# VHH binders against Tubulin glycylase 3B (TTLL3B): the designs that were tried, part 10

Target 1, 358 residues: Tubulin glycylase 3B (TTLL3B), of Drosophila melanogaster (Fruit fly) (q9vm92r272to629)
Amino acid sequence: LEERMAFIEDYQQTQARSLLLYVREHQPAELISENGTIFSTTLDFALGKVKKMVRHAEHYSLDDARIKPPTPAEIVENQTFMVQSTDVLKSNAKFKVSEKVMAEYARLAGLYLDQIESLRPDYRWDGSRNLWILKPGYQSRGIGIVIRSSLDDILQWTSNNQNKKYIVQKYIERPLLIYRTKFDIRQYMLLTITDTKVSIWTYRDCYLRFSSQEFTMDDLRESIHLTNNSVQKRYKNKTNRDSRLPKNNMWSLDQFKNYLRIMGAPDGSWSKTYNGFKQNLVAVVMASLDETELLQNAFELYGCDFMLDEHYNPILIEINSTPDLSPSTEITARICPMVLKDCIRVVVDLPKNPTAAT

## First folded at step 19 (VHH; from s01 with T52S)

Design w02
Fold by OpenDDE, fold request of step 20:
Structure w02 (fold): chain B 358 residues (1-358), chain A 125 residues (1-125)
Amino acid sequence: as target 1 above (358 residues)
Amino acid sequence: EVQLVESGGGLVQAGGSLRLFCAASGFTFSDYAMHWLRQAPGKRREWVALISYSGETDYADSVKDRFTISRDNAKNTVSLQMNSLKPEDTAIYFCAAGPSWFDLSTGTYPSYDYWGQGTQVTVSS
């Protein structure tokens, strides 16, 4: 229940940001009508919501555990906002305000969004659709993953699937694309526990996975928005997809680097990305250590999936225990056996010489 | 029998260049990342460079942009081109075969299966 409430709050905050983003990205004249049905109070509400977010981010930890139940009045206000904002975002409802007033709202929207994005850079990856991805707990390979925009749909989905622990995450609506196609990077991580020491290992090599279809937000099908091979192998590549993309929907790291060169990416872009992998993984592992009982003399291999933003910052989207290491493609047929062999080598070597100097 | 044999070491002036070679035998060369390490007098062995099975490379910060590691799987060799050498680069350089797992805790590649005997590199001031 607490988690549900926290999610609802997050969803509503996201909706507020989405509306302001929409306002920022459109010309004022396009957003208004004499017969508009949306009131300025909706914008006021959105601005207020984001302003509160800024304050919270500046002074308080955004700990979902501290979310207070909304008052009845707040519930009504939120409901009204959700309805009106949805009308704007999904149905292009117009505001009943003057162009001058709308321009001012647009200015303020920009200001507040900049403020919150400075404090929460991850919000820059959000679009205006307020989309969320629902993943079944303990399942891998993209099975049972759905993308939803409606709060009610999300809540119903979780309620109808009570037997499965679902994870709800904000869907990244503005990922870096390659030739208009969604991709992620599979990075391997090894955790070893020796005595009381936890070691985090990253594999130097990685690979990219592509969707079989061009990216579009107008169609939320898994073939477009998921990159897992287990999902994509079920679909044929679309003919309109860029011919420079591989038929097997995978790139090696070398192929990706070549692409970066072709595109004229800044020097050190990959280094930045890789360093970002390490930073993100350390952060996640460290955060989890407080919650996990450490086993002595244990190791575990993980497949970590990252998306990139336009600045080649990695976004961790999933960590998979017991990742699929099958040689499903030419790419995986090379890297997966090597990762496994190298895991064994590390695990065997560590017990033999745990204090080896390097 | 597994064997790694380093060559190409020697005396060089500061600012000079040297190319090290390592010839591998007795194991499946293409299934290993190859590493160069070095040990200076009185110091611990230090990882220098890696080239993975796929040709992906990594370098220690101290040698980045100066050293280049390469491999030839057909010949079972790995090379280290060392440019802009400094006195601080003086060490015994070792070739090693090992995994491409980077330990974030130690900031190095600590695991190796096979080692060479090393070759001396001396950089004079």
Scores: ipSAE 0.878, ipTM 0.971, lowest interface PAE 0.4, mean pLDDT 92
Fold by ESMFold2, last read:
Structure w02 (fold): chain B 358 residues (1-358), chain A 125 residues (1-125)
Amino acid sequence: as target 1 above (358 residues)
Amino acid sequence: EVQLVESGGGLVQAGGSLRLFCAASGFTFSDYAMHWLRQAPGKRREWVALISYSGETDYADSVKDRFTISRDNAKNTVSLQMNSLKPEDTAIYFCAAGPSWFDLSTGTYPSYDYWGQGTQVTVSS
C-alpha cells in the first residue's frame, strides 16, 4: 500500500510536469479556445505541484509530510487535475483563457521546469506523455515488458500480475535519435577483485544497436522502443527506413563518430560521453559494493547499455551480468572476441603489477 | 620472438617537433592496443597515449593537442607525432602493446604484455 501510494504520487507529479512541458512546447494561441473546457485552475495546480517538488529537492526530506496519505479534499483535487490534464494531453482539449493569460502561464511553466531540471537533471529525458515501462522482477522466462501511460492501467496490470513483482520505471521519452531511429550503446565493463582492492575497468571500444523501426511515441511496440539485440533480431527493418542506417542494425563506434562529425557535433563530444560512462559506472558499482561481500581473486565481465540525450550526455539503462558475446554481425564478430582476449590479458597481468600506481 | 623497436628520438629545441616510430614483430599487431609511455629522470613511468585495435585514441592531459598517435596495421607500426615540445617532455619514450581496458582506479591504462627498449627524447631550453 505504501509502495502503491508512493507510485501514485510520483505519477501525479509527473503528470503536472507533463502538462507544463506541453504548454511550453506550444504557442499560446494553439492551446486556447473560446469554447475551451479547461480552466486556469488546472495550470495553477500543476505549477503548485512543481513548485512543491522544487522546495523538497532543496530542503531535504520533510518526514512528517511524506508519510501521511492525502486528505479526502486533496484526493478530489488530485483527481480533478488528473481528468482535466489528461483531456489536454490525450484529447487536445483547449484552455478557456485569453492569449495574454496563456502566454504568462507558458512563461511560468518554463521558469518552474528550468528550476526543477537544474535540481533533477534526469527530468530532461521526460516528455509530455507520462509513460512508464513495466518489467517483470523475477522469473522472466518470457517477454513481459510493457509500456503504459494510464495510471489505472498500470495499477491494474501490477495487481493482476503480483506474483511476477513488476518493476515500474519512468520511460525515457526524449532519447537522442539517429535518422529518426532509437539506439543504445553497448559498453563493456570489467570488475577485477584482489584481496586488497576492487578495480573497475571500461573498454575503449563499444557499439551501437538500433531499433528496426522509426521512433514514434504514437506506437509503443517493442520493435520501436526496446533496442536490445534479443528483441530486435526477431524483426525486419521497416521498408521505407532511412538508407543511411545499417541493415544489420549495428554501428561500430567509428561509424557513430563519423555521424557526429557530419552532424556538426562539438569537438570532444565523444570524450564527454565516454567520461559520462565512467562516472555512471563508478557510481553504480560503488553503491553496490557498500552493501555486498565479494569473492576474492575474481573477475566479472558486464555488458552495460547507455542512451544519450540531445547534448550527448549518457544515461545508464542496464547492466547485464551475462552478456551475449556471440558474434551476430560484422560489428560483434570483431569486438566480442577482442573484449574476451583483452579481459584475459588484464587478468594474467594482475600478479605482475601488485603495487601499480599512476 | 616479440620485438618492439622505437626510433626517431633525439635532441630538439623547445618548440620543435619529433616523430617517434615503433616497429612491431612476432605477434598479431592488429589485435593489440598500442601505447606510448615515458619516464622522465627521477620519475615514475607515465602513460602518454593509446590507439586501440579499432583506431580509438586517448591522450594524457599533459600532451593533449600537441601529440598525435597513429598506427599502420599493414606495416605493423605505430607512431607518435610530437609538436610544440617543452623541456618537461624530456624522457625515455616506450612503445608498448596491451589490452584496451581502462582502469578507473588508476585513471590510466596500467596493463601491458610487450615493451620496447625505449628511445631518448631531450628537449633543450
Scores: ipSAE 0.667, ipTM 0.886, lowest interface PAE 0.7, mean pLDDT 83
Fold by ESMFold2, fold request of step 20:
Structure w02 (fold): chain B 358 residues (1-358), chain A 125 residues (1-125)
Amino acid sequence: as target 1 above (358 residues)
Amino acid sequence: EVQLVESGGGLVQAGGSLRLFCAASGFTFSDYAMHWLRQAPGKRREWVALISYSGETDYADSVKDRFTISRDNAKNTVSLQMNSLKPEDTAIYFCAAGPSWFDLSTGTYPSYDYWGQGTQVTVSS
C-alpha cells in the first residue's frame, strides 16, 4: 500500500510538471479561450506542487519524510487537478483566463521548472505526456513491457498482474535520436568480490541497439520504443528507413564514433559519455551495497543499458543481471565472446591482484 | 612458449621522442587487449596505455596526449609512440596482454595474463 501511495504521489508530481512544461512550450494565446473549461486554480495547484518539490529536493533528509495521507480537501483538490490537467494535456482543453494572466503563469512555470531541473538534472529528460513504462519484475528481453499514460490504467494493469510484480518507471520522453530513430547503448559491467574488497569494472567496448521504426510520441508501439534485441528481432524495419541505419539494428562503437565525427560532435564527446557511464555505475552500485548481502569470492556480469541526451550525457535505464551474450549479429559475434573471455581472465587473476594499484 | 619482446628503449633528451615495439608470439594476439606498463626505480609498476582487441585506446592521465598506442594484428605487434618525454617518464617499460576490463576502484587496468621482460627508457634533463 505504501508503494502504491508513493507511486500515486510521484504520478501527481509528474502531472504537475507536465502541465507546466506544456504551458512553457506554448504561446499564451494558444492556451486560452473565451469558452475555456479549465480554471486558473489548476495552474495554481501545479505551481504549488512544484514549489514543494523544490523545497524537498533542497532538504538533506528527504528520505526521512513520510508521505502523509491527504486531507479530504486535498483529495478534492487532487481529483480536480487531475481531471482538468488531463483535459489540457490530452484533449487540448483551453484555460478561461486573460492572455496577460496566462503569460504570467507561463513566466512562473518557466521559473519553477528551471529551479527543479537545476536540482534534479534527470528531469530535463521528461516531456509533457506523463508516460510510464511498466516492466515485469522477473522478466528480461522486453517480454511483457507496456507503456501507459493514464494513472487509472497503470493502477489497473498492476492490480490485474500482481503475480508478475511489475516495476513502474518514468519513461524518458526526450532521448537523443540517430536519424530519427531511438537507440540505447549496451555497456557491460563486472562486479568482483574478494575477502578484502569489492571492485567495479567497466568494459572498454560497447554497442548500440536501434528501434526498427522512426521515433514518435504519437505511437507507443514496442517496435518504436523498446530497443532491446529480443523485441526488435520480431519486427521488420520501416521500408523508407534511413539507409545509414543498420539492417540488423546494431552499431559497433566504431560506427557510433564515426557518426559523432560526421555530425560535428565536440572533441572528446565519447570520453565524456564513457566517463558518465563510470560515474552512473559507481553511484548505483554503492547505493545498492547497503541493501545487499555480498557473497565472498564471487563475481557477477551485468548488461547495462544507457540512453544519451542531445549533449551526449548518459542516463542509466537498466542493469540486467542475465545479459544475453549470444552472438546474434556481426556486432555481438565480436564483442560478446570477448566480454566473456575477458571476464574469465579477470576472475582467474584475482589471487594475483594487489590490494591497491594506482 | 608465450613471448612478449620489447624493443626501442634507450636514452633520450627531455622533450624528445621514442617509439617502443612489442612482438608477440605463442598466443592468439587478436583475442587480447595489449597494454604498456612502466616501473620507475623504487616504485610499483603502473599502467600507461591500453589498446583493446577492437582498437579502443585508453591512457593514464600522466601520458595522455603525449603517448599513442597502436597495434598491428597481422604482425602481432603493439607499439607506443612517446613524444614530449620528461625525466619522470624514466622507467622500465613492459608490454602485457590482458583483458579490456577497467577497475573503477583502482582507476586502472590491474589484470594481466602475459608479460614481457621490459625495455629501459631513460630521459635526461
Scores: ipSAE 0.668, ipTM 0.884, lowest interface PAE 0.7, mean pLDDT 83

Design w02
Fold by OpenDDE, fold request of step 20:
Structure w02 (fold): chain B 358 residues (1-358), chain A 125 residues (1-125)
Amino acid sequence: as target 1 above (358 residues)
Amino acid sequence: EVQLVESGGGLVQAGGSLRLFCAASGFTFSDYAMHWLRQAPGKRREWVALISYSGETDYADSVKDRFTISRDNAKNTVSLQMNSLKPEDTAIYFCAAGPSWFDLSTGTYPSYDYWGQGTQVTVSS
């Protein structure tokens, strides 16, 4: 129940940001009409919500804050806001305000968004569609993954599938694309656990996975929005997809670096990305250690999936404890065996010479 | 028999350049990342550079932009081009074969299967 409430709050906050983003990205004259059906109170509500977010982020981690149940009045206000904001975002409903007033709202929207994004940079990756991805908790390989925008749909989905633990995550609506195609990076991580120490290892090589289709938010099909090979192998590459993309929908790290050079990416872009991998993985592992009893004298290999933003910052989207290491493509046929061999080498060498000079 | 034999070491003036070579035999060279390490007098051995099986490279911060690691799989050799050498670079340099796993806790590549005997590099001030 608490988790559900937390999600609903997060969804509503996201909706508020989405509306403000919409207002910021359009000209005031385009947003208003004498016959407009949306009132200024909707904007006031959105601004108020984001302002509260800013305040909380300055003093508390939003993730750590206990969510209080909403009052009946708040419930009604939230419902009204959701209906009106949805009408704006999905149906292009217009505001019944003057151009001057709308311009001021746009200014404020920009201000508050900048503030919250400075505190929560990850919000910059959000679009205006308020999309969420639902993943089964124990299933891998993209099976049962769905993307939804409607709160009611999401809640109904989770209710109908009570026997399955689902993870709900905000869908990244503005990822970095390569030739208008979605991609992620598979980075391998090794954890070794001894009686006294947990060690986190990252593999130097990685590879990219592409969607078989050009990216668009107007179609939410898995063939467009998922990059897993298990999913993409079921689809043919579209003819309209850029010819520079590989037929097997994978790149080696070298190929990606070549692309970065071609695109004129700043020097050190990959280094930045890789360092970001390390930072994110450490953070996630450390967070998990507080909650999970680890098996001593063990090791585990993980496949970590990252997307990138426009500044080449990595976004961790998934960690897989049993990554697919099958040689399904030329790319994986090379890297997967090497990862495994090297994993064995580390596991064998550590016990043999734990005090080796480094 | 597995062998790693380093060469190219010597005396060089500060600001100078030196190229080290390592010839490998007795194992499948292309299946290993190759490493250069160094040990200065009175100091612990430190990792310097890596080149993975794919040619991906990594460098210690202390040598970044000055050193370049390369490999020739046809010849089973790995090289280290050292430019803008400093007295602090004085050490015995070792070639090693090992995995491409980076330990985040130690900030290095700590695991190796095979080692060379090393070659002396001395940079004079």
Scores: ipSAE 0.874, ipTM 0.972, lowest interface PAE 0.4, mean pLDDT 92
Fold by ESMFold2, fold request of step 20:
Structure w02 (fold): chain B 358 residues (1-358), chain A 125 residues (1-125)
Amino acid sequence: as target 1 above (358 residues)
Amino acid sequence: EVQLVESGGGLVQAGGSLRLFCAASGFTFSDYAMHWLRQAPGKRREWVALISYSGETDYADSVKDRFTISRDNAKNTVSLQMNSLKPEDTAIYFCAAGPSWFDLSTGTYPSYDYWGQGTQVTVSS
């Protein structure tokens, strides 16, 4: 029950931010009509919600307000806001205010969004669609993953599938695209445990995996949005897809670096991204070690999946403990065996005496 | 038999340039990341640069933007172009072959299968 109430609060906070993003992204004249059905109180509520989020982010507290049940008055206010904001976001309903008033709301929306994004940088990955991805908690190989935007649909889906543990994550609406196509980066990580230390290793090569289709938020099909190879191998590329993208939907790292040069990315953009991979993986492993016991004289290879934001910052999306290392393209035919060979080289080079040379 | 043979070392003035070479034999060169390391007298050996099997490069902060590593798989050679040399670059430079795994705990590449015997670089002030 606590989980459900916490999710409903997160969803409502995201709806408020989504409305403000929508207002910021459009010209004021596009948002208004003399016959509009949406009142300025909807905007006042969204601004107030984000202001409360800023205050909570600036003050740590033992109380978690997301767990506490709302009052009956708060329930009514929240429901009214949800109905009106949904009409704006999904049905293009218009505000009944002057253009000057709407321009002031757009200015305030930008101000409040800048404030919360400075405190929660991950919010810059959100768009205005309030999309959530629902994944089975068990290994699914892409089966059973859905993307939903409606609170009622999400709650109904989880009720209908209670015997499966679903993970509900905010969908990243603003990924970096290459030729209008979504991709992720497979980065390998190795953990080694000796009697003297636990070591975290990152591989100095990786590859990109592309969707078979052009990216759009108007179509939530897996062929567009789930870039893992086990899903994408079931689909044919769209016939009018950008010809600069490979038929096999994979790039080597060298191909990505050439793309960055062609697009005029700043010098060192890849170095920044790779350093971000390292930082993300250290943070995740450190957080997990307090909760995990690993066997002595052991190692484990992980496949780590990253997306990038529009500023080339990495976004860790998944760590797979059983990565598929079967070659499926000429790129995986090279890198996957090399990852394994180099893993063995590391393991046999781990002397029991740390001063020994190899 | 595995051999890594360095050459190109010598004496150079501060601010000058030098290019080191490493010739490899006795193993499948294209399957290895190639490294340069260095050791000043009385100091610990430190990692300098890597070029992976796929051509990815990495550099220690102390040499970044001054040193460039490259490889030629047809000739089984690795080179290190060293520009803007400083007296603290004085060391024996070693060529090494190993995996492309970076150790986040130490902040370096500590694993190597094969080593050269080294070439002396001396930078005078």
Scores: ipSAE 0.648, ipTM 0.877, lowest interface PAE 0.8, mean pLDDT 82
Fold by OpenDDE, last read:
Structure w02 (fold): chain B 358 residues (1-358), chain A 125 residues (1-125)
Amino acid sequence: as target 1 above (358 residues)
Amino acid sequence: EVQLVESGGGLVQAGGSLRLFCAASGFTFSDYAMHWLRQAPGKRREWVALISYSGETDYADSVKDRFTISRDNAKNTVSLQMNSLKPEDTAIYFCAAGPSWFDLSTGTYPSYDYWGQGTQVTVSS
């Protein structure tokens, strides 16, 4: 119940930010009409919501435990906001306010968005569609994954699947693209648990996965928005996709670095990305330690999937236990066996001579 | 028998350059990341550089932009080009074969399967 409430709150906050983003990205004259159907109270609500987010980010941890059930009045207000904001974002409904007033709202929208994005840089990756990805916990390789925008649809889906573990995650609507194509990076992580400590290991090599289709938000099909090989192998590459993209929909790290050079990426861009991997993984592991029973004298290999933003900051989108290590492509045929061999080397050799290392 | 044999060490003045070589035999060279480590007098051995099976490289902060690691799988060799050498670079340099797993807790590559005997590098002031 608490998790559900937290999700609903997150969804509503996202909607508020989406509306303000929309307002920021358009000219005031384009947003208003004498016959407009949207009230200024909708904007007030959005601004208030984001302002609250800023305050919480500055002074409080946005802990799910702090979420209280909404009052009946709040429920009605939220419903009204959702309807009106959706009309604006999906149907281009206009505000019934003066241009001057709209300009002020736009200014405030920009101000509050800048503040919250400064505190939560990950919000910059969100678009205006408020999309979420639903993942069955028992399924892997993209099977059963759905993308939804409707809160009701999401809640209905979760209600219908109460007996199943599921994950609801914000879909990244503005990822970095390569030649107009969505990609993610598979980074491997090794977790070792001894009697005395938990160690986190990152593998130096990684690889990229591409979707078979050009990226577009006008079509939410899995062939466009999922990068898993298990999903993409079902689809043919689109003919209009850039010819510089690989047929097997994968790049090695070297190929990616070459691309960065070609594109004139700043020096150290990859280093930044990789360091970001480490930081994100440590954070996630540490956060999970409180919730997970750790097996002593054990190790686990994970496949960690990252997207990038325009500044090459990584966004962790998924951690997979027992990742697919099959040699399905030329890329995986190289890296997967090496990852496995190196896992064995670490697990077997380190305990034998722990002092041999620096 | 597994062997790693380092060469190229010697005495050099500060600001000078050296190139170290390591010749490997007795194991599948292409299946290993190769490492350079060093041990200065009175100090613990420290990791210097890595080159993975694919050619991906990594360096300690102390040698970044000064040292370059490379490998030749056809010859089973790994090299370390050392430029802008400093007195603090004085150490015995070791070649090692090991995995490409970086330990975030220790901030280094701690696991190695095979080691060389090392070569002395001395940088004078």
Scores: ipSAE 0.863, ipTM 0.971, lowest interface PAE 0.4, mean pLDDT 92

